VH-VL binders against BTB/POZ domain-containing protein At4g08455. Designs and how they scored, part 6

Target 1, 243 residues: BTB/POZ domain-containing protein At4g08455, of Arabidopsis thaliana (Mouse-ear cress) (q6dbn1)
Amino acid sequence: MRCISCREEYLPRNAGTCKECYVEAGETEEELKREIDDLKAKVAFLRLSSSLDHGTSSTSRSFTDVVLIASEDNAGSPPIPAHKSVLVSRSPVFKAMLENEMEESLSGTIKISDVSYDALRTFVYYLYTAEACLDEQMACDLLVMSEKYQVKHLKSYCERFLVTKLSPDNSLMTYAFAHQHNAKHVLDAALSQIVENMDKLTKREEYMELVEKDPRLIVEIYEAYLSKQVNTAAGGTSTSKTS

## First folded at step 16 (VH-VL)

Design Z5 (from X3 with heavy chain L101I)
Fold by ESMFold2, fold request of step 21:
Structure Z5 (fold): chain C 243 residues (1-243), chain A 121 residues (1-121), chain B 109 residues (1-109)
Amino acid sequence: as target 1 above (243 residues)
Amino acid sequence: EVQLVESGAEVKKPGSSVKVSCKASGGTFSSYTISWVRQAPGQGLEWMGRIIPIFGTAKYAQKFQGRVTITADESTSTAYMELSSLRSEDTAVYYCARSPIFYYKHGFDYWGQGTTVTVSS
Amino acid sequence: QSALTQPASVSGSLGQSVTISCTGTSSDVGGHNYVSWYQQHPGKAPNLMIYDVSKRSGVSNRFSGSKSGNTASLTISGLQAEDEADYYCSSYTDSSKWVFGGGTKLTVL
C-alpha cells in the first residue's frame, strides 16, 4: 500500500495518504496562512491613506498634487486625484513627464486619451494597491496602458489573465494584438494555440488577413510549427528501449 | 464611458456616395473589430461588413461587394464606411458596432447611435 | 434576404413566457457557431441581450438563450410591458461573415 504523496509503503488507512504526510500537509497549510497574514499586514502598512479608497470626491486632505483626466474631449469624466510620488515610483514615463519640466509637471494635470474613466480609475488604483478587477476588455485596456506608461507589474498581471482566456477561436487576433503591444507571454501562448490547431486555422479567412497584415508573423508561426514537428518526431523515435 | 459616436445625418442624391464615421472612445481600438449594420425604414438589421483594425483588413457582405469600403484609423480610433452609387433603397439608418477580439464571434457589445442616410431625387 | 429565419411576430400576456426561434444551418447556427440576441426599441440602437446561451451583464434573469441543432431560442419569462420590442438573432458564419435574422416583433398583450 503506497502513499500517494510520499510514495512510501504503509498499512491501508487514509485511502492512500499516510498519517505523516497528512500531518505535514496540515503544517504546511498553517505556515502558508501565517505568511499570507504577514503579507496582508505589510500591504496594509504600505497603503496610502484616503486617496486609495475614494473616487473623485473631496480628497484634498490627503495631499494629492496631480490629477489625471480620461478622454481629451470628454467633458463628463471626473478628474482622478493622485500623488506625483506614487506615479513616478511606478512608471518611468510619469517620472520623465513629472520631473523634467514637462507641461504636466507645471499644470498638475495629466490628460490621457482613448481610455475610459473606469479603465483609468482602475489603472490608478493598481498603482496604489497592486489590485485590479479584470475582465477580458479591461485586461486589454490596462495592458495597453501599462505598456504606454511602462508599468511592468501591471503588464504581467494583465498578461496572466489574458492567457487564461485564450482559445483557438481568438488566437489569431490575439497573436496580432500581443505582437503589436509587446505582450510576450500572451504572444507565446497564442502562438502555441495556433501551432496546435494549424490545420484548422490556416483554412480560415482571418489567417489570410493575417498574411496580408504582416507576413513576418506567418514566418514565426511556421518556424514554431516546424520546430514542434521535429521535436515530436525525435522524441517519439528515441523513447523506445524495450528490446 | 465606452462609446461609438457616429457622424451626423446626411441627405444624398442617387448616384452619389456617403462616408459615415464612427469614433470609438473609452477603449483600446486594436482590441476589437468594427462592423457596419444598416436598417431600412420598417425593415430588419443587415450586416454590411467589418474591419479588423489590428489587421487593417476588411470583409464585406456579398450584396455590398464593390460598393462599400470600410477603413479604420487607429491614431484617431475612428472607423469609416463609404457606400457608393447610392440608390433610393439605400435610405436607412447605418450603425457601427464592435465585437471584442477575445470573443469576436459572440456578438456586438456596443453600438453607435445610428446615422440616418436619406437618398432622394 | 435574411439568412436566419425568425417568426415575424410573437405575443404574450403580462407575466407569461414567450420563446422566439432562430433557425439556420450547420454553417451559421449549428456546430460551434455562436448565436447572439438583440433587443431593439423603436428609434433606438439594438442592445445585446444574449451571446450564445449566456446573458450580457445587467440583463434580467427573465431572459435566457438556448440552442439545439440548427435552431437557437430566446426565452423571455415573466413578460413586462417594457419587453415589447423587436428581437434579432445573429451569428458569425463559417465564412467569417455576420448574418442576422429577419427580426421578431414581440407584442405584450
Scores: ipSAE 0.694, ipTM 0.855, lowest interface PAE 1.4, mean pLDDT 84
Fold by ESMFold2, fold request of step 21:
Structure Z5 (fold): chain C 243 residues (1-243), chain A 121 residues (1-121), chain B 109 residues (1-109)
Amino acid sequence: as target 1 above (243 residues)
Amino acid sequence: EVQLVESGAEVKKPGSSVKVSCKASGGTFSSYTISWVRQAPGQGLEWMGRIIPIFGTAKYAQKFQGRVTITADESTSTAYMELSSLRSEDTAVYYCARSPIFYYKHGFDYWGQGTTVTVSS
Amino acid sequence: QSALTQPASVSGSLGQSVTISCTGTSSDVGGHNYVSWYQQHPGKAPNLMIYDVSKRSGVSNRFSGSKSGNTASLTISGLQAEDEADYYCSSYTDSSKWVFGGGTKLTVL
């Protein structure tokens, strides 16, 4: 019997992987965990001081030079202090806004519509730390903001989270949401869920409502479905034709 | 902070129409559905219909089919419910309520304060 | 004539437990449907307490939901005076419409 990892012959006591390769894989996992912890410590050291962790500017030495405001909350919406250097390094949209002497650069205030204070605070925290505590609604809010401000790293983070929350039940609405907000990875995952459950989903009222909304979305679903049906038929005779 | 703010109370005559607004704030309007639920004095909750803003489509309870129109304006994050041919039994408090698309079958997580509509001659 | 059947009223003494039932069919409670529970105090909007068998964040651990067959149940343990309210169950049916139970008035004795 030959070990599938090191290709050395081993006695049948340990079928497949020899004892030495099994122990080595466990040690490698522990080494990778330590490397992850070291990387987190490096990120923490390189992180700029959060303006949200300290007091107001009057006694603070955080050197913030811009504030963000959730504009749909006219009362009790505190400004979020930030650094222009951080914003421009994370977002081409903030870069264009702040480097071209637009009103936001001159006033030091960025008003953001259609966002809660909590979502804006989480968004800004992510720009500093590359971390956010997500639930499904926060991930949708941050995904939309990440698309608007072209924060690709956050967009990917939100997409990975939302993909883990997909189910057949929510796939039709999530597909439309992802399509509207250009969330490619969520779109592909939702499409896969729809294709795998076509027999159930085509009978639901929400499917008929999607047909009414935009038949082009239905064309995309059926094109993906037909592609899967060709692959399912691959066990038989495959033919190729040009036309 | 997520909020649903409805328009003010109205007094209407029989045979007229009422249009109640529901302004959503503090969230992504395309990521949830909006339902209208009414409660007549001394009565229980009655679902009237809902709109799915990401689809732009509405569905109604059979009792209200033909009398109710539910619309949404994504640019203002506002849903509307219009009830026509009002009768005295339409006197009720009208609530808007939302359900997130990832959990749209699980219930209504936020409700408006309610709009009292009184139909009297 | 609500689609879901609830008792009109239930009562319990301070500190006791009470259970409110919500009975429907395989197309609204018994299948793969989710049942939610709302508390409504006089003059206030309903407040979501339970979705499916899970509590909403910030709801007391005294509230719990369960489902068996075509019946969902809301259990309130350690009754307090402020628990006195109307309670509604609701579900999203197989026909893609919401239905509510008729409501249950909980009286704390």
Scores: ipSAE 0.729, ipTM 0.868, lowest interface PAE 1.2, mean pLDDT 84
Fold by OpenDDE, look of step 20:
Structure Z5 (fold): chain C 243 residues (1-243), chain A 121 residues (1-121), chain B 109 residues (1-109)
Amino acid sequence: as target 1 above (243 residues)
Amino acid sequence: EVQLVESGAEVKKPGSSVKVSCKASGGTFSSYTISWVRQAPGQGLEWMGRIIPIFGTAKYAQKFQGRVTITADESTSTAYMELSSLRSEDTAVYYCARSPIFYYKHGFDYWGQGTTVTVSS
Amino acid sequence: QSALTQPASVSGSLGQSVTISCTGTSSDVGGHNYVSWYQQHPGKAPNLMIYDVSKRSGVSNRFSGSKSGNTASLTISGLQAEDEADYYCSSYTDSSKWVFGGGTKLTVL
């Protein structure tokens, strides 16, 4: 039979498509599903409570009622104007901060510690647009900020980015970083990377440093490693019985 | 802007110790490694050691092993370098330098302004 | 660890190209691509110019890096007066340490 998609001859057991086209179609479907989910998440994130019909898109300085200032060490950085309504809608922490008539609410100034101006600017921009241009460092900074201010959407965004930047060389560091900042997706991905490269990574000085720092993390790594080995062994035995 | 700010100049006697600080402003301190590099007058750069704040562990150049201690305080985003048993040959500018953990093997992207340590009788 | 080997000095005329070599061993320069180059002006901290042998760190395209065997090279094309500085190579080592070259003084004629 000829594949409906690629028109190549395929074995009749395949439901109208060749194996390759079927796999490709499946991958495409999964990708589309992910994209749809991401879009839904973005829309949900950007949804302002019905009382604030103000178009989310314009970082317009118009009618701003709060400014964010980066750490005291950046005394020369300009304040970043924002809307309390946007901050409150995007972050439970800002909501709590601004609803409790704290000094920040009264003064209209929020001081953000341990953040660069660029990171803060990018953070605020994300709260309005759900978009950010990330490099590895910016992703780390925003991840930490997202955790601190409980911006789940941003945290996920940063984690997803960092996962794409994982390599055997940075996996141990990333794993520790992920643990410290409760970045579950990054942690899982880093762990997977480590497990796949155990033969190489266990010989590195960084591994020994990790052992010294937190042997519990090493136990977790080995548990994951063993689990993978067992599963692989179990899967290999099932395919041999059907022949 | 990311800055590494080091402590002020030091004048020390032979046999004494010096502790230099490096405060990182801006960014996530745990996402960096900090190295110390010194430069004697008219000489080249010499790597002394590094610390991984998230690990709390340091590695040292063999030349300084046993005489140098590098530490980090995450709460203050500050790294320290202590050099003991000072000699006249330790007279140098001491730099702290940053390497992001994602590419910590690639180089030092930010440097402190340097701390001049003078060892004189 | 012994410093990487650089020429003590190089010179070039305005608009010309110069190359600075950095020779190490199989445990540093020759073992991987973790080679970086730094520019240092008098009285200033070093600035990262090149990392990973050939990647530019926010510097002009006049600066380029390469590696062959145990020798890395920094090439500066179209020499400008401001390029007059000391240049240092550095390499990560298999022992998870860093090593620097002895430095090269570039004079622009």
Scores: ipSAE 0.825, ipTM 0.925, lowest interface PAE 0.7, mean pLDDT 90
Fold by OpenDDE, look of step 16:
Structure Z5 (fold): chain C 243 residues (1-243), chain A 121 residues (1-121), chain B 109 residues (1-109)
Amino acid sequence: as target 1 above (243 residues)
Amino acid sequence: EVQLVESGAEVKKPGSSVKVSCKASGGTFSSYTISWVRQAPGQGLEWMGRIIPIFGTAKYAQKFQGRVTITADESTSTAYMELSSLRSEDTAVYYCARSPIFYYKHGFDYWGQGTTVTVSS
Amino acid sequence: QSALTQPASVSGSLGQSVTISCTGTSSDVGGHNYVSWYQQHPGKAPNLMIYDVSKRSGVSNRFSGSKSGNTASLTISGLQAEDEADYYCSSYTDSSKWVFGGGTKLTVL
């Protein structure tokens, strides 16, 4: 029989598609499912802000009631206007800050420490749009900020981006970074890369530095490594029995 | 804007030590490495060493091993370079330079303004 | 660690092209693509121009990098007066260190 999709011959036992097309369809389905889930998450994140017809200019100064300032040593960064209602809806930390009549609530000024103006601007923009243009550094900055202000959606967004930038060369440092900032997805991905490249990475100076810094992380790496080895060994024994 | 701001110029006697600071702003301090590079008058760039703040560990050029100590304080986003047993040959501009951890092998994307250290009797 | 080898000086006329070489070893320039180029004007800190042998860091497309064997090259096309500066190559090493070239003074005639 010929596949309805690729027109290649397939075994009659298959339901109108060849094995390859079936697999491809399955992969597509999974991809779509992921996309749907991502969209749902985005919608959920933005759900409280939907009443703000914020056109394309998420930075509308109209009726803003709070400003965020990047407290860099450089006293000259412009304040970023925002709405308390948006901040409160997106961040439990901002909610706590603004609901408890703290100085920030009274003054209408929130000082954000250890961030660049660009990072803060991007952060605020994300709170309105759930979108950000990331490079590796911005992703790191926003990840840290998202952790500090408990913006889970942004944290996940940054982690996903950083995972795509992982390589064997940066995996050890990324692993440590992920631990420091409680970035679980990045941590897992970095760990996986480390484990896959143990033969190379253990010979690097950075590895020895990590050993010196935190031997607990090394233990975790080896635990993961051993687990993988055991699983591989178990899988190899099962295939030999069926022949 | 990312900035590395170094401490002011130093005049030191031979045999003494100097400690130069480099304060980083405009980024997550744990997301990059800090290197120290010096340049003697009319000479080229010379890499001295680097620190990985998240590791707290430093690596040094062999030439400076035993005389240089590089440290970092994450709480203040500041790196330090201490050079001991100063000699006239240590007269130079000392730069701190940044390398992102994701691409720490790519190079130094931001530099401090440099700190002039003069060693004279 | 021995410095990478650069010519002490190169010169070119306005609008012309010049190439600066940087020769290392298999443990640095020849071992990987972690070669970077820096421009330094008098009294200023170095500025990253090229990284990963050929990737530009926010600089004009007049600047290009390449590598063959243990030698990296920086080519500056369409020379302008502002290009007059010192240029340094750098490479990451197998020992997780950095090494710089001796520097090249570019004079624009």
Scores: ipSAE 0.822, ipTM 0.925, lowest interface PAE 0.7, mean pLDDT 90

